# VHH binders against b0bn94: the designs that were tried, part 19

Target 1, 137 residues: b0bn94
Amino acid sequence: AEVQQLRVQEAVDAMVKSVERENIRKMQGLMFRCSANCCEDNQASMQQVHQCIERCHAPLAQAQALVTSELERFQDRLARCTMHCNDKAKDSMDAGSKELQVKRQLDSCVAKCVDDHMHLIPTMTKKIKESLSSIGK
Key: E = the ipSAE of ESMFold2; O = the ipSAE of OpenDDE; V2 = 0.75 times the mean of E and O plus 0.25 times the DockQ between their complexes.

## First folded at step 14 (VHH; framework vhh_7nfr_2)

Design q1 (at its last look DockQ between E and O 0.32; V2 from the best seeds 0.00; counts 0 for: pae E 3.6 > 2, SAP .678 > .668)
Fold by OpenDDE, look of step 14:
Structure q1 (fold): chain B 137 residues (1-137), chain A 127 residues (1-127)
Amino acid sequence: as target 1 above (137 residues)
Amino acid sequence: QVQLQESGGGLVQPGGSLRLSCAASGFTFSRYAMSWVRQAPGEGREWVSYISSSGSRTYYAKSVKGRFTIARDNVKNTLYLLMDSLKSDDTAVYYCARGPFYYEWSSGKYTLTFDYWGQGTQVTVSS
């Protein structure tokens, strides 16, 4: 089960790194430059500068929230799948199955969960990147 | 340092109720999903319940569904497990666990497993 978790974690990590490099990092740069410009207005009040910086930060915050939301949905689905595997394993044990057999069944079930969800990652990535691109406009 | 401390365990009769608490510290509690995991004697760990960071989503193992309620107070940094209609099969050490999901933007760290556990609290259901 741990090996399977590593598989999907590596895949998601790779996706996140891609999103960070291609979308988030650029948005961070824009945010910093925008904020710097806010600070250069010597005629603005403290409140105005703060509001300006908040406006500069809004796109990045939205982007991060979007990515986080998608990842959470992904994880929730995977978690539910895994929990169902655990339920089945428990049922098998209660039915008198051998421990080794139940373990193999559980591992197989979790592996299937991971496989099924890994197949979703490319589509999820595309959706995320498209959504992020719309934020930048 | 991340710390999780369970409390509320004890001895109860079948049909009784308990409320477990988990005090969290050393991290931004409201950003993490939390879970309860239990381990009965001679058995493996069982994922009992899951709650999202905001508390808006909860999930339960089939064995406890309808009897247990997971909740959290993000102001008090506390995770709860309300256990009703307890059965002998619920006898186990109950652990509070952080996870299974978190992404930290500042470090780029992605976590898909439970990364921190409490010491556990013993729940014994017996007549």
Scores: ipSAE 0.214, ipTM 0.605, lowest interface PAE 1.9, mean pLDDT 89
Fold by ESMFold2, look of step 14:
Structure q1 (fold): chain B 137 residues (1-137), chain A 127 residues (1-127)
Amino acid sequence: as target 1 above (137 residues)
Amino acid sequence: QVQLQESGGGLVQPGGSLRLSCAASGFTFSRYAMSWVRQAPGEGREWVSYISSSGSRTYYAKSVKGRFTIARDNVKNTLYLLMDSLKSDDTAVYYCARGPFYYEWSSGKYTLTFDYWGQGTQVTVSS
């Protein structure tokens, strides 16, 4: 019923899992080891330890924000594409086209949006991984 | 649990303005894209505007572009639709909706699919 949306969702989910396994999880491990090291300075004040730990979390926070922004951008582009399809369908209805013809035109337009944007996921994945690799340098 | 409550509808003369609000609760509002959808009497629902979860990207149907502005306040968990230069064919019930687009392939109908909807607020434009 939602075959086209499911295709996009499955591809995005696979990309997210790949980024988590290859990049995010490693950064989480580094964050925790960094934080643990902050606690090993027996000369530091409580405030100094907390500030140390806060600094350790910054790279992961930056990475999560980056991934979130890229996912938002992808979904927004797909939404824009499908909204243009809805505009065309409304134009056809206003011009007097039959509802069945309008539905067929809309279906074809949305299917193309989905296909086109599925082909962009590898590029998005590459950009995310490149950007994540620059965090912490 | 998820609640969307629209307000701000009413009667207005052609050329007038209205500001619609949608109070959101029961979910992390800033995580979700939001939309406004309207339905005139005897017509199907029309997707009129979209705003990204951060608010940085907005899109409008051709019928309202340049006259309507969608905005959100992620601190107050509120979605807005600022409506200017209103025309009689803007008369409709306006719904606040959450989520990504879901096309309904099996029904064969021109529908917008979102996971949650408000109750709607009536906007009437007449002289």
Scores: ipSAE 0.229, ipTM 0.600, lowest interface PAE 3.6, mean pLDDT 81
ESMFold2 (binder alone), look of step 14: mean pLDDT 83; pTM 0.836

Design q2 (at its last look DockQ between E and O 0.05; V2 from the best seeds 0.00; counts 0 for: pae E 9.2 > 2, SAP .687 > .668, placed apart)
Fold by ESMFold2, look of step 14:
Structure q2 (fold): chain B 137 residues (1-137), chain A 127 residues (1-127)
Amino acid sequence: as target 1 above (137 residues)
Amino acid sequence: QVQLQESGGGLVQPGGSLRLSCAASGFTFSRYAMSWVRQAPGEGREWVSYITSSGSRTYYAKSVKGRFTIARDNVKNTLYLLMDSLKSDDTAVYYCARGPFYYEWSSGKYTMTFDYWGQGTQVTVSS
């Protein structure tokens, strides 16, 4: 079960790195360039420059919030699945099943949770990238 | 009403040891994997260690592997971090955390996402 958790973490890390390289890093560069341009208008008030810079940050902040939200949603789904496995294992022990058999059943249940959620990662990645591509348009 | 309360921090000399505790309440502690996360002054959060819900497997950041030990007591609903061979780089506020994955954009670090945090306990390593 613990090996299965590591598999998920590695896959999610790879997905996050992909999204950062392909989408987020570009948005970060645009944000800095946009912010620098805000400072070029010598006729702008302090408040106008501040508001200009705030607008430049909005796309990146929105992108980071979206990725964070999707990761939290994914982990929450996986956690609920594994909690159900733990509940079933506890029920089996309370019903008198032998400890080794309960451990085998728990491990199998968690492995199924992980397999199901590993299948979701490509779909989640696609949705994230599609949503990110619409930011700033 | 999830509650996490850390204790056991303090001032130690390099090479010293500390044991941190985290008392958990308001949720079924034995159902959740738990982590220690630290934040040095002026830095982003850094994942330190992770333990499975049963305690059967543990994971450590490279910077602390071999020096720190994570443990849990699912009867007392308590998470522990035994820290040995402390270095000045270990100076930080240490948090007990429950939660999913998180990528911290401000630091460029990947940290496990956590949905509940303790208040933290300060560890200072100074010669």
Scores: ipSAE 0.011, ipTM 0.213, lowest interface PAE 9.2, mean pLDDT 80
Fold by OpenDDE, look of step 14:
Structure q2 (fold): chain B 137 residues (1-137), chain A 127 residues (1-127)
Amino acid sequence: as target 1 above (137 residues)
Amino acid sequence: QVQLQESGGGLVQPGGSLRLSCAASGFTFSRYAMSWVRQAPGEGREWVSYITSSGSRTYYAKSVKGRFTIARDNVKNTLYLLMDSLKSDDTAVYYCARGPFYYEWSSGKYTMTFDYWGQGTQVTVSS
């Protein structure tokens, strides 16, 4: 189970790093420059400067929300899958199966969950990046 | 420091109800999915219920579905488990756990493990 968790973690980390480097980091830069410009308007009121900065931050906030949402969906699906594995294991135990056998079945089930969901990561990544690109326009 | 503290456990008769609470501190509670996990005597830990960071989605183990309700208050940094129609088989130590999956933008951290657990609260269902 731990090995399986590491597999998914590494894959997700790689995806996040890619998204950060290719999309989020650029958006952060834009946000900072935009905000800096807001601060250079010495004729603006405090409220105006604040509103300006908020506008500058909006795209990045949207981007982060989008990525978070996608990751949440991913984790929900995987979590449900693994929880179903746990339910099956319990059912097997209740049916009188041997503990070792149930453990193996559980491990196998979880492994399948991880495999199936890892296959979704490239498509998810593509979708995220495309969506993020649209935010920047 | 991350802290999770369960409360609300106790002794109840079959058919009774309990409400568990988990007070969270030391982290941005609203950014993390949370779970209840239980461990009966002599058995392994069992997922009971999970709720997304926003609380918009919930999932229940088959054994508790229709009887238990997981909820959260992100303003109060508290996780809840309402347990109705309790059975003897529900007897266990109930743990609040952060996870199984979370992502935090401030740190860039994403994981699929339960990284923090409470000390647990004992629930005993007996006539």
Scores: ipSAE 0.027, ipTM 0.451, lowest interface PAE 3.4, mean pLDDT 88
ESMFold2 (binder alone), look of step 14: mean pLDDT 81; pTM 0.810

Design q3 (at its last look DockQ between E and O 0.06; V2 from the best seeds 0.00; counts 0 for: pae O 5.8 > 2, placed apart)
Fold by OpenDDE, look of step 14:
Structure q3 (fold): chain B 137 residues (1-137), chain A 127 residues (1-127)
Amino acid sequence: as target 1 above (137 residues)
Amino acid sequence: QVQLQESGGGLVQPGGSLRLSCAASGFTFSRYAMSWVRQAPGEGREWVSYISSSGSRTYYAKSVKGRFTIARDNVKNTLYLLMDSLKSDDTAVYYCARGPFYYTWSSGTYTMTFDYWGQGTQVTVSS
């Protein structure tokens, strides 16, 4: 089970790194440049400068919320799947099944959960990237 | 100095409600975006909600959307988190944080960067 969790974690990590590199990092750059420009307006009031910076920050905040939302959804789904595996294992134990057999079934169940969810990652990645690309437009 | 002090946490039953408050001092509160972040036992910090300096923009984590409401009173220098329909999974220490200012990838986690944090207030949802 631990090995399976590592697999999915690595895959998610890779996806997040990709999203960061290809989308978020660029948005960060835009935010910083935008904010810098706000600061260069010597005719603006302090309040106006702060409001300007807030506007500059909005796309990145939205991007983070979106990525977080998608990751939470993914993690929740995987967690529910593995929880069901655990429930089945408990039921089997209560029914008098051998411990080793139940363990094997649990491992198999978790492996299937991980496999099924790993298959979702490319689609999830695409969806995230497309959504991020639409932010600010 | 910048200070953030959370309050309002406690023990509630599932389905219950709480209102957290964060008293801010030592800076011009109305000029900064604010956030709530929580940390469950054994887990990393999780962003919960964001509110812009004026309060005109709010964002929520999917896990709390529709149940939590972030608000602020810039006259009272106070940040609020209204939590309805609480679940066991909402059990955590809730922190008030100034920001975020930017986002970083560190230690395998994509995280918001905040410059100041409160001490946190414990929220426990249990039957």
Scores: ipSAE 0.021, ipTM 0.308, lowest interface PAE 5.8, mean pLDDT 89
Fold by ESMFold2, look of step 14:
Structure q3 (fold): chain B 137 residues (1-137), chain A 127 residues (1-127)
Amino acid sequence: as target 1 above (137 residues)
Amino acid sequence: QVQLQESGGGLVQPGGSLRLSCAASGFTFSRYAMSWVRQAPGEGREWVSYISSSGSRTYYAKSVKGRFTIARDNVKNTLYLLMDSLKSDDTAVYYCARGPFYYTWSSGTYTMTFDYWGQGTQVTVSS
């Protein structure tokens, strides 16, 4: 089961790095340039400058919230799948199955949970990038 | 720096109740999903319950569903496990664990496993 958890960690890390490089980093740069321009208006009040800067941060905040939400959905699905595997293993033990057979069944169930969710990562990545492209319009 | 300290374990009769607490310090508790994990004598660790960072989503192992309730207080930085209708099979060391799966934008870290554990508290259910 530790091997399966490492597979998921590596795949999600690669996806997040890709989204950061292609989308988030660009938006962060825009946010800083926008914020700097807010400070150049000598006729703006302190409150107006603060509000201008706050508006500059909105697109990046929205992007980070979107990615976080998709990761939380992924986390919830995988956690639920894994807990269901534990339930099946317990049922087999209660029915009198041998310990080694139950362990094999549990390992197989968790491996399938991981495989199924790793297959979702390309689709999740595409959805994230498409949604991120529409932010800041 | 991250610390998790369980308490509330003890010896109880079948059908009894206990409330476990886990005091958290050294991190922003409200940003992390939390879990309870138990280990019975001579067995591996069993994931008992999960609660999301806000507390809005909870999940339970089938063996404890309907009898145990996970809760958190993000003001007091405390995780709880309310255990009712205890059975002999619930005898184990119960651990508070941070995780699984969370992402931290400031550190750029994604964690897919339990990265911090408490010392554990013993729960014994016998007549």
Scores: ipSAE 0.108, ipTM 0.497, lowest interface PAE 5.5, mean pLDDT 84
ESMFold2 (binder alone), look of step 14: mean pLDDT 84; pTM 0.835

Design q4 (at its last look DockQ between E and O 0.64; V2 from the best seeds 0.00; counts 0 for: pae E 2.9 > 2)
Fold by ESMFold2, look of step 14:
Structure q4 (fold): chain B 137 residues (1-137), chain A 127 residues (1-127)
Amino acid sequence: as target 1 above (137 residues)
Amino acid sequence: QVQLQESGGGLVQPGGSLRLSCAASGFTFSRYAMSWVRQAPGEGREWVSYISSSGSRTYYAKSVKGRFTIARDNVKNTLYLLMDSLKSDDTAVYYCARGPFYYEWSSGKYTMAFDYWGQGTQVTVSS
């Protein structure tokens, strides 16, 4: 149970760090340079400058929302898989299986859920990076 | 800091309905998936329902599917469980729980566990 949590934690953490370094950090740099340019228009009103800066922040906000949404989808799929494991364990206990046997079966089922979903992380990462490349044109 | 407060439990006859509520405070409720977990007398805890942070995806244990509905109101920071067609087997203490499976951007940590629980509310189904 603790080992399955660490496996997923390490994989998700590595994916998020990769996306941050390769995509989000570049967008953050562009946001700051865009914002600085907004301040160079001596003819703009205070409100126009603030609106300009707000527009500069939109792509980064969109990027963070996209990554969060994809991670939520991954989390939800894992939850569904794990709930099916709990259903199987309950069925076994109701049928009279020994508690130790049921626990071993549950642990194996959860490990399979984790393995299957971890195999999907590279594909998920690729799709995230492709989607991020389309933000802001 | 994190607080979960259940309410709405009680005594009901078979076939009846109840609506459980869980008021959440001390965290950004809309960022976390939430669950209902129950514990019948003399038994372990059973994960009965899950709802995603946005509320767009829901899952149910086979034992309650089609009879229970999980919902959330991210404006009121409240989690709900609408229970219909109640059976004696549904008698349990029902807990509101935060999680599982969420990522915290500020800490860089992913969690697979239920890390916060409410006090529980008793649901009793008997004639």
Scores: ipSAE 0.364, ipTM 0.695, lowest interface PAE 2.9, mean pLDDT 85
Fold by OpenDDE, look of step 14:
Structure q4 (fold): chain B 137 residues (1-137), chain A 127 residues (1-127)
Amino acid sequence: as target 1 above (137 residues)
Amino acid sequence: QVQLQESGGGLVQPGGSLRLSCAASGFTFSRYAMSWVRQAPGEGREWVSYISSSGSRTYYAKSVKGRFTIARDNVKNTLYLLMDSLKSDDTAVYYCARGPFYYEWSSGKYTMAFDYWGQGTQVTVSS
């Protein structure tokens, strides 16, 4: 089961790194430059500067929230799948199945969960990137 | 350092109720999903319940669904497990666990595991 978790973790990590490099990092740069410009306004009050910086930060915050939301949905589905596997394993044990057999069934079930969800990652990635592109407009 | 400390366990009769608490420290509690995991004697660990970082999403193992309620107070950095209609089969050490999913933007760290556990609290259901 741990090996299976590592598989999906690596895949999701790769996706996140891609999103970070292609979208988030650019937005971070824009945020910093925008904020720097806010600080250069010597006629602005402290409150105005802070408000300016907050406006500069808004797109990045929205982007991160969007990515986090999508990841949470993905992870939630995976968690539910895995929990169902655990339920089945427990049912089998209660029915008198051998421990080794139940373990193998559980591993197989979890593997299937991981496989099924890994197939969703490309579509999820596309959706995320498209949504992020809309924020940058 | 990350710390999780369970409390509230004890001996109860079948049909009784308990409330477990988990005090969290050393991290931003409100950013992490949390879980309860239990281990009965001679058995493997069982994922009992899950709650999202905001508390808006909760899930339960079939064995406890309808009887247990997971909750959290992000102001108090505390995770709860309300256990009603307890059965003998609920006898186990109950662990508070951080996870199993988290992405940290500041470090770029993505985790799909229970990365921290408490020491556990014993729950015994017996007549």
Scores: ipSAE 0.223, ipTM 0.596, lowest interface PAE 2.1, mean pLDDT 90
ESMFold2 (binder alone), look of step 14: mean pLDDT 82; pTM 0.819

Design q5 (at its last look DockQ between E and O 0.71; V2 from the best seeds 0.00; counts 0 for: pae E 7.1 > 2)
Fold by ESMFold2, look of step 14:
Structure q5 (fold): chain B 137 residues (1-137), chain A 127 residues (1-127)
Amino acid sequence: as target 1 above (137 residues)
Amino acid sequence: QVQLQESGGGLVQPGGSLRLSCAASGFTFSRYAMSWVRQAPGEGREWVSYISSSGSRTYYAKSVKGRFTIARDNVKNTLYLLMDSLKSDDTAVYYCARGPFYYEWSSGKYVMTFDYWGQGTQVTVSS
């Protein structure tokens, strides 16, 4: 299962790096520039400056929430799959299978879960980038 | 300094109910999926239940599905496990744990296992 964890980690890291460089970093730069402009109005009240800055942060916060939501969905699907594997392993043990056989069956089941979910990463990436393009519209 | 502190364990009769709590501190609780894991004496750890960071998705081990309910309060930073219809084989130390799968923005790390655990609370179901 550590090998399978590394496979997923590397694939998700590559996807997140792509989204960060193409979308998130630009939004963060815009947020800071927008916030700096809010502070340049010498006649604005404290409350007006705070509200201005809050508005500047909204697009980035929305983008981060969107990416987090998609990663959570991916995580939940993978977790459900591996938890089903655990149930099958317990059923096999209760039915009298030897522990080494059960361990091998569990490992195979988890590897299958990871393989199936690795195939979802390109689709998840496309959905994230399309959704990020709609922010601010 | 991540801390997880379980409470609410105790002695119950078969068929009884118990509510476990886990107070979380030292991290942004609402950004992390959480789980309950149990360990009977002399046995390995058994995953019990999982809840997503928002609370919108929950999953249960087959042995507890329909009897246990996981919940979280992201305002109070507290994880709960409502245990109904308890059986003697539910006797174990119950741990709250952060994970098993989440993405941490500050580190850029995707974590597929539990990285922080509480000290545990004993649940004993007498025969």
Scores: ipSAE 0.013, ipTM 0.400, lowest interface PAE 7.1, mean pLDDT 82
Fold by OpenDDE, look of step 14:
Structure q5 (fold): chain B 137 residues (1-137), chain A 127 residues (1-127)
Amino acid sequence: as target 1 above (137 residues)
Amino acid sequence: QVQLQESGGGLVQPGGSLRLSCAASGFTFSRYAMSWVRQAPGEGREWVSYISSSGSRTYYAKSVKGRFTIARDNVKNTLYLLMDSLKSDDTAVYYCARGPFYYEWSSGKYVMTFDYWGQGTQVTVSS
């Protein structure tokens, strides 16, 4: 089960790094430059500068919220799948199955969960990147 | 340092109720999904319940569904497990666990496992 979890973790990590590199990092740069410009207005009040910086930060915040939301949906689905595997394992144990057999069944079930969800990652990545691109416009 | 501390366990009769609490510290509690995991004597750990970071989504093991309720207070940094209609089979050490899924933007860290656990609290259901 741990090996299977590592597979998904690595895949999701790679996706997030890709999104960070291609989308989020650029948005961060824009946010910083925008904020710096806000600070250069020596005629503005403290409140105005703060509001300016908040406006500068809004796209990045939206981007991060979007990515987080998509990851949470993905994680929730995977969690449900894994919990169902655990339920089946417990049912098998209660039915008198051997521990080793139940362990193998559980591992197989979790492996299937991982496989099924890994197939979703490319589509999820595409959707995220497209959505992020729209935020920048 | 991340700390999780369970409380509320004890001895109850079948059909009774308990409320477990988990005090969290050392991290931004509201950013992490949380879970309850239990371990009965001689058995492996069982994933009992899951709650998303915001608390908007909850999931339960089949064995406790309809009887247990997971909740959280992100202002108080506390995780709860309301246990009703307790059965002898619910006897176990109950652990509060962070996870199993989260991503930290500040560090770029993505986790797929329970990375922190409390010491656990004993729940005994017996007549």
Scores: ipSAE 0.316, ipTM 0.667, lowest interface PAE 1.4, mean pLDDT 90
ESMFold2 (binder alone), look of step 14: mean pLDDT 81; pTM 0.810

## First folded at step 16 (VHH; framework vhh_7nfr_2)

Design r1 (at its last look DockQ between E and O 0.15; V2 from the best seeds 0.00; counts 0 for: pae O 5.3 > 2, placed apart)
Fold by OpenDDE, look of step 16:
Structure r1 (fold): chain B 137 residues (1-137), chain A 127 residues (1-127)
Amino acid sequence: as target 1 above (137 residues)
Amino acid sequence: QVQLQESGGGLVQPGGSLRLSCAASGFTFSSYRMSWVRQAPGEGREWVSYISSSGSRTYYAKSVKGRFTIARDNVKNTLYLLMDSLKSDDTAVYYCARGPFYYEWSSGKYTMTFDYWGQGTQVTVSS
């Protein structure tokens, strides 16, 4: 179980790092520069400067929300899969199966869940990056 | 400091209803999935339900599906559990927990992982 969890975690982490490096970091830079420019307007009121900064922050906020949403969806999907594995295991135990056998089946089921979902990560990554690229244009 | 505080537990007759609440503080509540987990006397902890960070997705254990409803108010930083058609076997201490995050093999079975727990609230279903 730990091995499977590590596998998917590493894959997700790699995806997040990629998205951060290729998309989010750039958006952050833009946000900071934009905000800095807002602050240079000495004739603007406090409210105007604040509104300016909020506008600067909007794309990044949208980006972060998008990434978070996608990750959550992915995690929920994986969770449902593993939950079904657990339910099957419980049913097997209730039916009188031996613990060792049930464990093996559970491990196999979870492994399949992880494998199936890991295959989704590249597509998910592509979708995220494409969506992020459209933000702020 | 992360704080989770349950309330709303009590004694109820079979077929009755209860509403549990969990007040959260010390973290960005709206960024985390939240769960209810219960523990009956002499038994291990059993996951009951969890809700996505936005509240758009809800999941339930087979034992409570159709009877319990999980909800959250991200403005009030509060998690809820509406329990209808309560049964005697629903008697347990109900915990609010932050998560789930992952599954791990623990005590001979795969379990959801949580990082913070409340103190729990007692629910007793008895005639």
Scores: ipSAE 0.023, ipTM 0.350, lowest interface PAE 5.3, mean pLDDT 88
Fold by ESMFold2, look of step 16:
Structure r1 (fold): chain B 137 residues (1-137), chain A 127 residues (1-127)
Amino acid sequence: as target 1 above (137 residues)
Amino acid sequence: QVQLQESGGGLVQPGGSLRLSCAASGFTFSSYRMSWVRQAPGEGREWVSYISSSGSRTYYAKSVKGRFTIARDNVKNTLYLLMDSLKSDDTAVYYCARGPFYYEWSSGKYTMTFDYWGQGTQVTVSS
């Protein structure tokens, strides 16, 4: 139902904000500091300075892509779970089940999808933060 | 301004086919997963299909699997639903919807569900 989807949205929003504040924002600061240091080598060629700066920006881009990929995977799993619930509800309706019974079955199925995936968020968060810590070693 | 405009609906006989289109504008279409959602008279909305941003992954509700095909053209910014072997149960308003899920780093925008919908196009399957 809408309430269950909102629960997941709020939890994921909180996780994304946490990862941004604790990890991504710090990496952005490091990127700018790294880039500034590239410009301090008076003996480097223009090409060498450019390449140095490009290397400084790569970790942030990689980190953002990693977080996006994990979010896409999580949401894809939840979407498939929810689509399965809709399929089961339609099967029950086609088999002649009463509207109230079908509604209860659908609500219960969606609630289980949400509960199962809510349990995954802390582990996904830990995996993301650990992976981010290894970027740009 | 995000806009989604469906077209291609109409009246068809059982067993017939129909192709729906959804023109998208006001956003980077190729960055978003897109969906078709339908609503039969007196019923709630049913998520029919979705397609990944690149078009490489597709998913279908059991009721339409094997009969419907979702596709996208990221050059023309258009989403398609190719419907074959239509049945009376397919009678509904079909909506183009953006989602589920997107995250945009430049704006910090995050959505787990459908955030933009078209006006819908009517598909009627009747003898």
Scores: ipSAE 0.236, ipTM 0.590, lowest interface PAE 4.0, mean pLDDT 84
ESMFold2 (binder alone), look of step 16: mean pLDDT 81; pTM 0.806

